# Ledger of designs, part 1: VHH binders against ATP synthase subunit gamma, mitochondrial (ATPC)

All scores and structures are predictions.

Target 1, 283 residues: ATP synthase subunit gamma, mitochondrial (ATPC), of Arabidopsis thaliana (Mouse-ear cress) (q96250)
Amino acid sequence: ISTQVVRNRMKSVKNIQKITKAMKMVAASKLRAVQGRAENSRGLWQPFTALLGDNPSIDVKKSVVVTLSSDKGLCGGINSTVVKVSRALYKLNAGPEKEVQFVIVGEKAKAIMFRDSKNDIVLSVTELNKNPLNYAQVSVLADDILKNVEFDALRIVYNKFHSVVAFLPTVSTVLSPEIIEKESEIGGKLGELDSYEIEGGETKGEILQNLAEFQFSCVMFNAVLENACSEMGARMSAMDSSSRNAGEMLDRLTLTYNRTRQASITTELIEIISGASALEAAK
Structure headers, positions and changes below count from the first letter of each chain, unless a header shows other numbers; antibody chains aren't numbered by Kabat.
F, E and O stand for the ipSAE by ESMFold2-Fast, ESMFold2 and OpenDDE, each averaged over both directions (binder to target, target to binder). V2 = 0.75 x the mean of E and O + 0.25 x the DockQ between their complexes.
[cut] marks letters that were taken out.
The coordinates of atoms that the task and the answers printed are left out; those that the model quotes come from them. Centres of patches stay.

## First folded at step 1 (VHH)

Design b01 (framework vhh_brivekimig_d4)
Fold by ESMFold2-Fast, scan of step 1:
Structure b01 (fold): chain B 283 residues (1-283), chain A 124 residues (1-124)
Amino acid sequence: as target 1 above (283 residues)
Amino acid sequence: EVQLVESGGGVVQPGGSLRLSCAASGFTFSSYAMSWVRQAPGKGPEWVSSISGSGGSTLYADSVKGRFTISRDNSKNTLYLQMNSLRPEDTALYYCAKGRYYSGSWYRSPFDYSSQGTLVTVSS
């Protein structure tokens, strides 16, 4: 193999190493920016889970699975994992008189699920992470879902952040006001609300609707931030692996380059010596 | 098969009252929220009121709040709408619908069940 070919390969691998190292640093910076907000947002929905319940096994006529994924790749298995969980939820909740529909967030889950589940997707949203995530942006998305999608239960699938090397696929359930009321009548947690007096002309139905809407917004905000943290952590790990692999390849190519260069020098010296010897013999 | 049959409409003068009924069959009535939807001549459908499967929760459009009362009798599979203090703007075909209306979205279309509605005309 020529010295030039090996040198060109070394340049390419060096570029890959620089790019993956830079991408790792960008992911680390973005993780630092979002991690604190994700941890703080965990407290927003806990009181609602205590009051309204989070019954993942509740049997309902219409389930909507909200699948959170990323727009960009190179983040390990986080996107394939939420798709797998979403498909499992479909099988568990579908039946002869039971409907399951999907709301997809992110380009990666959209691309995967449009292949065999397009008819069950009622809404898809992309580029949510193009600008820094804030509550107002997620609240608009939550409002769009609540206004345009009918459901008895919303099942939000996301990657909960644990560490840069570990994330946990998680499903959070938000129940419709009708299901919450039905659960309350059979001795559920909302039976306690019947003991309170309602002022200002608000009906029990209006209060339950407002609570469910606010709970959904809080859960969605946390889920989106958790998934963003998991994406950045997974990307850091992927880029670190790629950079390390590129470094190993560069080391191997450097050895090959040195051997090829040494062989070339040896050949040149042999040719010079042979030429000189032939010239002396001719005299 | 799901069937919804509305009745009780008629002609009434402003300030009068009417009670609409909807007889439901073909599904477990007590397991579903029910709604009333109206369509005035030359206009699109307007949601009026909804009631939960148990009857414990009710919701009303601002235009009818305080004047209309939705109720149900699960033992008779019947939905009701008591309309008081009727106004000319309440003139419409009234439809019974399976499911709860939520900001322009329906669990099932009010027209899925070949319902003809019941006509309410408020005129002097």
Scores: ipSAE 0.000, ipTM 0.234, lowest interface PAE 11.3, mean pLDDT 77

Design b02 (framework vhh_brivekimig_d4)
Fold by ESMFold2-Fast, scan of step 1:
Structure b02 (fold): chain B 283 residues (1-283), chain A 123 residues (1-123)
Amino acid sequence: as target 1 above (283 residues)
Amino acid sequence: EVQLVESGGGVVQPGGSLRLSCAASGFTFRSYAMSWVRQAPGKGPEWVSSISGSGGSTLYADSVKGRFTISRDNSKNTLYLQMNSLRPEDTALYYCAKDYRWGSYYPTSLDYSSQGTLVTVSS
């Protein structure tokens, strides 16, 4: 019956609405948990920019692009965006006597970039947020990158969180200790350190190595949290949109159902009246 | 047709409070996310805050977070913006908008075609 077909369709759409509402609530809850930590982590790396200088457009022989993506989809264009930016950085930094390599974080960027850039990928990691994200977990990843990848500059590509529909593709650059030393000016903060006795017998090179490693860990921690916020925000937005679309479709189907039911009731009443009239005439 | 009528604007001193209201008609209010957008004199539109159709989720621009509170009453088809600790930079025409996408940051993607309500924060 046509009424049953409409009813079954309504049940399907209502189920989709419930599922997308639930997914939105989960994303919203996760966003609230991560947003505070992301905001707090923004201050962790700014002191290093003040100490080591700001050289985002520095020209180096070996660049490594760190691409941050998610493991799960349904989060708008955030993953395609970081892939596009990463590929643009490859073209801008590639050339004769120059090398560009990728470090991929997340299943979505891995799936996209393994198709045509596999030879340039030196490290890939997925399921970073299988356990709750914290500084220790991200610092282990940062340490793995520093131990296994040679670079002059690390270019970290991520989605900086502004709002659930406004994600700013961002590139943060971290320089190797050798490049930092070369770019430091005479009489700068690092020059002052050269004249000071360093406890423990550490050399200037060892101090720069420690500062660069700590800077990278801080920048990575912020970048990972920013990208997680953007993922949750984008998913919340996508799920809310899907839920509203399902609600509108349910409204239309409800109208169709009511019209079909009313028509059926009218027809049934006419048949009952006709039958009763025929029966009375037959008496 | 969609009708949105803002009210509640006025002149207030720094640190003061105002409550804006938006009366909505011509659509199923409970089914759409709603937003507040403002435009300061001589500047482009700026997204301020959004609320989901059910009211269960809210979002705020960094510039107003902790000071403004968005809310809605679906039984009255009315959207609200409670503005506390107002600053001179909050001076703008405030528009409410029916949102075709949750929490839209870009004012051009929002459906608002009303006169707005003026909020002036000055001595």
Scores: ipSAE 0.000, ipTM 0.086, lowest interface PAE 22.4, mean pLDDT 75

Design b03 (framework vhh_brivekimig_d4)
Fold by ESMFold2-Fast, scan of step 1:
Structure b03 (fold): chain B 283 residues (1-283), chain A 125 residues (1-125)
Amino acid sequence: as target 1 above (283 residues)
Amino acid sequence: EVQLVESGGGVVQPGGSLRLSCAASGFTFSSYAMSWVRQAPGKGPEWVSSISGSGYSTLYADSVKGRFTISRDNSKNTLYLQMNSLRPEDTALYYCARVRTYWSGSTYRTYFDYSSQGTLVTVSS
């Protein structure tokens, strides 16, 4: 290997360090923009948990798994993790006369799951993050899911943000109005709704439908924001790793260049010495 | 086909002067820094002096400062070393060499990729 080839490789690796540092800065900026909203949105569904109960894992006939992933890569294992969890939920909730279907959000999970699970996918959505995430945009997505997909339980799979080095695969369950009403008739927390004196108002079914739709929107909004934070955090970590790896590669190339240069100097000195010896012998 | 051909060596008395020339061909001379290196009969090679491609900057070994002057004529592709107040310890084979640079950590380093065959300078009475 020539010293010019090694030098060119060193320049390329140094450029990779600059690019990965810039990408980390962009991810950090985006994380700052989303993190506050994600943390605040955790409180949006607390009233529904209090009203509708603890939303325990329940056994239902039809489960729909909503898998949240990113459109862009370079974010560690966040996308492979939600796919793995989603497939595990499929196996755990499948059984005799039980049905499990998928709703996929994001290009990465879509690409992975379309290979061997296409028949079980009832809806896929991409480019959700094209514009800054807000409640209105996520509520439109939630409404599209509710209108186009039949379910007894929606199981939302996402990466909950804990820190830039830690994100937790999380499953949140939202129950259909029919299941909620059935649970309330067993003497659940919704029994208070039957105690209200309603004059010319909406039916109980309409009230439960509206509550379920609003709950799903709130849970989905939090899940989408949490997943976005985890994506940015994972990307920062991935860029840090890439930058460190590039630095190590640069150190190895520098050592190789120094050895090649030393060999070149040694060869040149040998030629000089040989020439000098020949000239001395000629005299 | 890079070639460096030196001339001007010889025998001179202590306190005398001598001028070495190095004719370069096969590359854009003005784009490269050039150096003079010497080797005494029983010793390793010693760097003597360097000059930038433009001729604006020069460097000298402590052993020759104030006595030797490096210069170049880019229009003639020629490097020079003017040696004054010569001492017996200046007796050596003198080589001209082309300088290359590279990035090492946060600092640029230098090495030589081509050199001449050498010309003998003897300082004796």
Scores: ipSAE 0.000, ipTM 0.081, lowest interface PAE 23.1, mean pLDDT 74

Design b04 (framework vhh_brivekimig_d4)
Fold by ESMFold2-Fast, scan of step 1:
Structure b04 (fold): chain B 283 residues (1-283), chain A 126 residues (1-126)
Amino acid sequence: as target 1 above (283 residues)
Amino acid sequence: EVQLVESGGGVVQPGGSLRLSCAASGFTFSRYAMSWVRQAPGKGPEWVSSISGSGGSTLYADSVKGRFTISRDNSKNTLYLQMNSLRPEDTALYYCAKTYKIYWGSGSTEYHFDYSSQGTLVTVSS
């Protein structure tokens, strides 16, 4: 191995180190931009959980698992984790008279799940994060899902952000208006209000439908922001690891370069000494 | 592709000891919690023990506390279960499982065990 080959390899590794450090900084900046919004959006849906319940193990005939993933890689295991959780929910909710379908958000989960589960996927959404995320954008997606997908329970699978080194696979449940009326005391109380109608007032079904739509929009908005934060944090960690690995490789190559250079100097010096000795002996 | 290969099972007398091993590949071993799950003849699967990715936290089923010790060597991608003071009721097929935690919005936690291997048979008999 020549000094030129080692030097060329060192240049390549230095470039990788610079790129991964830059990518880490970009991820850190993006995380800072969305972290506060994600944490604040938790407050939007938690009151609905208190009011309507979470019911993680409610037994229903039609479950829809909404799987949140990223469009781009280099973010550790966040995407494989939500896919595994989603498949676990499929097994837990499957049965002879039961149906489980998937709604996939993000290119990474789509690629994985299209291999084995194409027939169970009712909707796939990609490039949701192409523009800065806002409530209106997520609300339109939520409305499209509710309008076009039949369900008794929606199971939203995402990575809840805790810190740049800690992401929690999380499942949030949203129940259909029919199940809420059937299972909750609130459905019964709305029945009482139907008899005390204000002219042009909403029916019980309309009120429950509006509550489900708003709850799902709020949960979905939080989930998308949480997952975006987890993606950025995981990318920071991945880039930091890549940068350190590049640094270690650079150190190894520097040692090799110095050894090769020293060997070349030694060889040249031996040739000079040998030549000088021969000349002196000849005189 | 996740691959888990268990070994170390066998026939042992009551009061004896065995050490089970699980060689893992196809994923970043140190980032995932790992568990041992057993299935006795004619019964459903029973969780035995779990260990965090770093090895800093361990959990045991009440039936094995004080007798079994779970450990891992992240440099070798290997999970271990040291079984002491074995009893006839410990007879089962033992599975190594990649472990996922499912967190519900309410804060509740459930565990999912990903084990697709043949397991290793432990028989405690005189």
Scores: ipSAE 0.000, ipTM 0.292, lowest interface PAE 11.5, mean pLDDT 78

Design b05 (framework vhh_brivekimig_d4)
Fold by ESMFold2-Fast, scan of step 1:
Structure b05 (fold): chain B 283 residues (1-283), chain A 126 residues (1-126)
Amino acid sequence: as target 1 above (283 residues)
Amino acid sequence: EVQLVESGGGVVQPGGSLRLSCAASGFTFSSYWMSWVRQAPGKGPEWVSSISGSGRSTLYADSVKGRFTISRDNSKNTLYLQMNSLRPEDTALYYCAKSKYTFSYSGGYTLQFDYSSQGTLVTVSS
């Protein structure tokens, strides 16, 4: 192949390497900015698990699956994973006289799920992460979901951050006040709530409503931050792999270029020598 | 203070067209989702359509999909609703509404927002 063709390929690969290195640095910077906040936000909702117990297997008539995904790609399997988990939850919780609906966060899950689950999607939100995430922004979204989406249980699907090479698909369940009260009344798993005194003239229903709203806001805030960390970590890892692959390809092309150039020089020398010999023989 | 002033209402025959306008002031118009909400006589409010701050994303109620087009001109702080193929069931007082959200939002639910006190009446009658 010509040296010019190899040179042009090398330029393209160098450009890809430069872009992927830049994207890796941006992802790493964003991860540093959000990781501490995600880890600290875990403390906001864990007390509710201790108080209300672990609710992942509770059977209800209406489940709403909240699927957290990213708006941008190039972040490994994080988006495909939450979609897969969300669809599994639909299959497990749907049945005769049982309804499952979706609330989708992020453009990637929206694009995938609108293809074959559009009729079950009651709400979709995108560009939530376009500006730096804060509690107030997420709490407004959580409040709107609670006021406009009917449910017995909310099942929040997200990627919990462990490391840049490992994220853990996670489902957090938040029960409606009506379900918590029903479980307490019939002596179910949540019967321990009956041991708490209701003081100050507030009703048990009012206390449970406030707890559910606060719990959902806290869980949602943590889940959104966790998913953002997992997105940045996965993107950093993906860009690092792409950059290394580009570097390896560049090394192979450089070797090819050197061999082609050397072969061209050798051919030129042979032609010169042959020409000189022919000229001398002609004497 | 947020101000929303609707105009463009009137009487049209079934199958006719009408264009509503809403002049907004008192907030950063381009940063907020804007919506149209209608209320027919004797009925509760019904969400009709929403548009993102940039205008790139639009949402429509099933009852108006394919017939109504929402748009905005951020340079003029004005929201529009183009209504085509009007039906008697479209007869209502139409309100311009400012969303409380700056992020992209879609769904058939009534969003939390502020209504204009005036509204503009649209009557579709033979």
Scores: ipSAE 0.013, ipTM 0.298, lowest interface PAE 8.4, mean pLDDT 79

Design b06 (framework vhh_brivekimig_d4)
Fold by ESMFold2-Fast, scan of step 1:
Structure b06 (fold): chain B 283 residues (1-283), chain A 125 residues (1-125)
Amino acid sequence: as target 1 above (283 residues)
Amino acid sequence: EVQLVESGGGVVQPGGSLRLSCAASGFTFSSYAMSWVRQAPGKGPEWVSSISGSGGSTLYADSVKGRFTISRDNSKNTLYLQMNSLRPEDTALYYCAAGPSLWELYKRLGSYDYSSQGTLVTVSS
C-alpha cells in the first residue's frame, strides 16, 4: 500500500464524513419542522375512537391495507418494517370469500412489494413529500383513495414517531359507513350515535359517510406526519452512525499513513545506500 | 359534445424521448380518472398508466415503470405522458381514456366512459 493510496483513501473518507454530517443536519431540521404537527395531529382522531370505538379485530369480507413508506432511502428499517406488517395483515385477513388489497404510498414500499404482491396492489402514490406536508394535500390523497378503492375496512400501516432512535409500527383501522351502521345496530359504544339528536336535513347514512371520510382524512394526516418524523429520525441515526464510522476509519487511516510514511523513508534510505553501493562496485 | 384529442406522437430512435398530450373537453375533467392505453400492431390493448382526478395518485405498468411519467393539468383540461428511454417494444398506437375511478380503470381494461382515436408512436433503429 503506497503513501499516495492511503492519502487518497483519507480524502474520500473525510468527504463522506462531511456529507453524512450535512445530511444529518438536513434531517434534523426537517424533523423539527414536522414533529410538532405530528404530535398535535394525534388529537384529531381521538374523538372518533370515543364515538366509534376501537375496531382492530373486526372481521370483514374486504380489507384494504394502506402502506406508508418513504421515497428516499438511508432511513434504517422503517420501510422494510411497514412492508413486513402489511404482509402479515394480508395473511391474517385472507380467507374463503375474503379479499385483501394494497394501497401503497411511497417509492420504497412500492419497489419491495411489486416483487411478490403486484397482483394485489390496486393503487400506488409517490412523491407525496415533494411539497410541504399539510392537511389540504393529505385530504386530497385521502379523497383519491376513498373515491378509487372499495373496502369494508381500511388498515393504515405507518411508523409512529417515538424518538430519533425508536419508531413504533402502528396499524389504524377505519371502517366503511355500512360496517359502522351494522355495528351500531348490534350495540356497544357505536349505539351512542342513535342517542344523538341530528339537527338539519341530513340523513343518518349521509352523516355516517361524512364522519367516515373525515375520520379517514384525520387518521391519514396523522399517519403521514408520524411516518415523516420516523423517516427523518431514522435518517439522522443512520447518518450519525455513518459519520462516526467515517471518523473512526479516518483515525485508523491516519495511523496507517504515518506508519507507511515511516516505511517509505526507510525504503528510500535502503535504495540510496544500495544505489551508492552498486555505483561503487561498478567503478 | 365529449372530445379527447391526442398529440405528440411520432418517430424516434431507441433511447429517445416523446411527450404525449391529451386535450379533453365536454365533461368535468377534474372529476374523472385518466389513463393511457397502447396497442402494438397485431396485439391486444395494453394498459400503460393511470392518474386520479386530482393528480394525487398514479399507477404504472411494470414495462414502463421508471421510464414514463403521467401527469395532468386540470386548469388546462390536459393529460400528459412523458416517455423517456424509449425502446422498440414501445411502438404502438397510444390512446387516452377517462373513467369513473382509478381502481375501476385499473380493473376494467378497455371499459371506459370516454376514449380517443389515438396517436402513433414508432421507435425504430
Scores: ipSAE 0.000, ipTM 0.094, lowest interface PAE 21.5, mean pLDDT 76

Design b07 (framework vhh_brivekimig_d4)
Fold by ESMFold2-Fast, scan of step 1:
Structure b07 (fold): chain B 283 residues (1-283), chain A 125 residues (1-125)
Amino acid sequence: as target 1 above (283 residues)
Amino acid sequence: EVQLVESGGGVVQPGGSLRLSCAASGFTFSNYAMSWVRQAPGKGPEWVSSISGSGRSTLYADSVKGRFTISRDNSKNTLYLQMNSLRPEDTALYYCAKGSWYELIRKYGTSFDYSSQGTLVTVSS
């Protein structure tokens, strides 16, 4: 019922509205900076799927799940979603004589997964978005992963950007050269490579290794840009919702403030009238 | 070429049971995770359950957990779904799919590309 309590709440809510509006504008600006690059980078990995086939559900002995998340929060369900997908992949690939390891990108997934999966995390990377994202930066990260991790399949988990209100959790799979060589359902693409005359004596395995490494870099570059766009879009949406909610709460508090003030004035008038009548009765 | 043939659907009363089967060919069955997906009249596709290539790991949608059991026989290239305590809301066309839960939803929409006819399960009201 205190007018001061209502006034203090109004001040806090007004500050929240101001901050969330500013954060929305920053996220919108960052989204505009990277959206075109993300959409254009989708074409980078399509040729490799055509050449090497699409076997993302293959059951292998050594799986590595690369989980892409953000360093900062306030972006809706972006980070919890990639963690949920990563944990589902872990469970489906678990079994006797099978290993599943995690490579975590971003502070938020790291914090969530360290509780249950610390022993399975082979590498963690933070502050990837501190510098402007470019192919060279992501290529260095891809190389670090390939040098430090043995795998039969790499499963890259990220949020694919569709619109500012729609993000699609996505898994892209890169198979090791050994696994590719064993697959017969690639549709004769490997047969074409076997028939190709290679001057200099390079082996089929060396060619497949180089293709797999380049495919991984291309997929990682697209995935990182997609996840950055999805993060910015989700942050815009979250900040917009928070700003609208703060505005509605401010309106309700303003009405409460006016009612409380009116009630206080009425009470003061009643006290004055009562005092006057008591004084007159005493005469 | 991947070929999947579903069977075992039918009409059943609430509380009843049905077992669905999926015969797979055209790929090395034991190397791939498999899933069941359903589509009720007027609704989009809903993932039901997934099983690893070895059969040792399973995952279920919250709506069917405790009532349905997914299994496979790699020697027969066959996937199964044992459905118990059926409810009217389980009425749907059921599809067998190559791949894990996540693989089936990785495209722009949650649209699943079905080359098979599926098998119809109708639970009487």
Scores: ipSAE 0.005, ipTM 0.410, lowest interface PAE 10.7, mean pLDDT 79

Design b08 (framework vhh_brivekimig_d4)
Fold by ESMFold2-Fast, scan of step 1:
Structure b08 (fold): chain B 283 residues (1-283), chain A 123 residues (1-123)
Amino acid sequence: as target 1 above (283 residues)
Amino acid sequence: EVQLVESGGGVVQPGGSLRLSCAASGFTFSSYGMSWVRQAPGKGPEWVSSISGSGGYTLYADSVKGRFTISRDNSKNTLYLQMNSLRPEDTALYYCARGYDFRSGYYTPFDYSSQGTLVTVSS
């Protein structure tokens, strides 16, 4: 390997290190912008869990799995994880007289699932985070999903943010008004809704429909923000690892360069000394 | 197996009208949004219009807005495209497609019919 080849490799590795450091800073900045909003949005859906529950094990005829992923890669295993969980939910809810469909959010899950599960995908959404997200934008998306998909249960798969090194794959379930009403007749925690006083001209069915739509919007808003935080955190970790690996490679190449340079100087000095000694011996 | 069969294409003079149909089978038609996509000779595919599963929401490309009308009959598993005031630049193979992909305020379909129906607008 020549000194010039080693020098060129060092330059390339140093450029990779600079790029990965810059990408880490961008991810960190985006995380700071979204983290507070994600944490605050947890309060939007928690009251529904107390009243309606998060019922991942409830058996229904039609399940829709909403898979949240990113549009860009280089964020560790967050996208492969939600795809794996989504496929497991598909298998668990499949059966005779049962229908399971996917709603995909993000380009990465779309690319993975489109090849093998295309017939089961009813809607995909990409570039959702091109502009800063707010509740109104996510609410419009949630409404669009509800208009395009009929369901008994919505199972929202996302990465809940804990820290830049810890993301929790999470499934949140939203039940249709028909299923909530059926559960109320059987009893359990959902059965307590029958004791609630409904005031005004709206029917119980209309109230339950409005509650389900509002619950879905709240859960989706939190899930989207949580997943965005997890994406940025995972990208920070991935870029940090890449930058560290590039630094170690640069150190090894620097040692190689220094040894090669030193060997060249030593060889030249030996030749000069040997020549002088040969001339002296010739006298 | 998802099957989409287009029909209704033909040759028409500028300013004329055509109605395209797409017969769908192999899936629960009313549960899916549907789209029309066209491909002119030597060009890539261009999204034309989309409709929600219920038919309550429709979208159109700016190039066809006000001239084309998308509709569906869920009882017959059939998608329609009514094309009015046709122009030479509307000449293309028209494909129906299942579903659509929402990207920053617009939709693109994620699977196309293999067959297509040819629409030629010539004087």
Scores: ipSAE 0.000, ipTM 0.279, lowest interface PAE 12.5, mean pLDDT 78

Design b09 (framework vhh_brivekimig_d4)
Fold by ESMFold2-Fast, scan of step 1:
Structure b09 (fold): chain B 283 residues (1-283), chain A 122 residues (1-122)
Amino acid sequence: as target 1 above (283 residues)
Amino acid sequence: EVQLVESGGGVVQPGGSLRLSCAASGFTFSSYAMSWVRQAPGKGPEWVSSISWSGGSTLYADSVKGRFTISRDNSKNTLYLQMNSLRPEDTALYYCAKLYRGSSYPRDFDYSSQGTLVTVSS
């Protein structure tokens, strides 16, 4: 082990520490920008859950799993988590008379799922975070999904933000008007919709279609913001961990450098002493 | 431009069978649910059957359930309706219709065709 090698390692580790600290600050800033919006958007879809009920286990012939992931890495396990949940939903909902397809949002889930499930992917969207997320942008995405995908149930998989060290894998289900109509006919929760006023000659089917579309937009807006918060929180945690590890490594290298330098000085002293002794002996 | 062209209509005796076809063009046929709708003389339009984009899900009106079979061939952009045990009440102009994506509700048509006449007479 030479002093030069230790110095070179110290320089590399200092650079890593500097970069990870900067990345943590950027993630923290982005989290601050989206956290309030995510929390506010939770209220946007809760009335639909109260009205239509929570039906995560509803059995349908055609399920579409919408998997939300990030475009950039270094955000812990958030992307592997939504992929695992999406695959579990495929297993649970696939069958001889049941179809499951995927809509993928984000580069990371796309890369993972294109290996195993390319034939089941109907739509893939990336770079959603290129511009600051707002309702209009997410509504365009929701409309694109609705126009390009046929479904009985949409199962949206995302990471709900709890804290910078904790995200909750979550599945939100949006039912098609057909399934909602069937639920109502068997004395389901949809009977409550009969209490609402219908205006302007709209049919019950048109009301249910509009309600489902609006619900999907609201759920997608919340899900996208929640996932963005979880991404930023996970990245902060990952960068903090990397920065601390780099600091510990730097401390170890500093100790090694001091030991190597001390050993070098001792060796030089021994060589000087030995040389002087040898010169005296060789006289 | 969306085009739907029906064929296979004609005169058939009660208890007979007939197969209707609908050739689709101007849109991605494999991405849309399709329906058959009929209009009997002097009556309003009546929904007959719907099929999902893949063919994995089908729906039938009570009046035709067990007698009619809807199917599709996405490789040929063609929708079919196999009609068995035909009755005089099945006499109508039959239309194929493209449904709004994500909707299986019988009224949600983006487009329908000019129709093909089916007459069930003794």
Scores: ipSAE 0.000, ipTM 0.100, lowest interface PAE 19.9, mean pLDDT 74

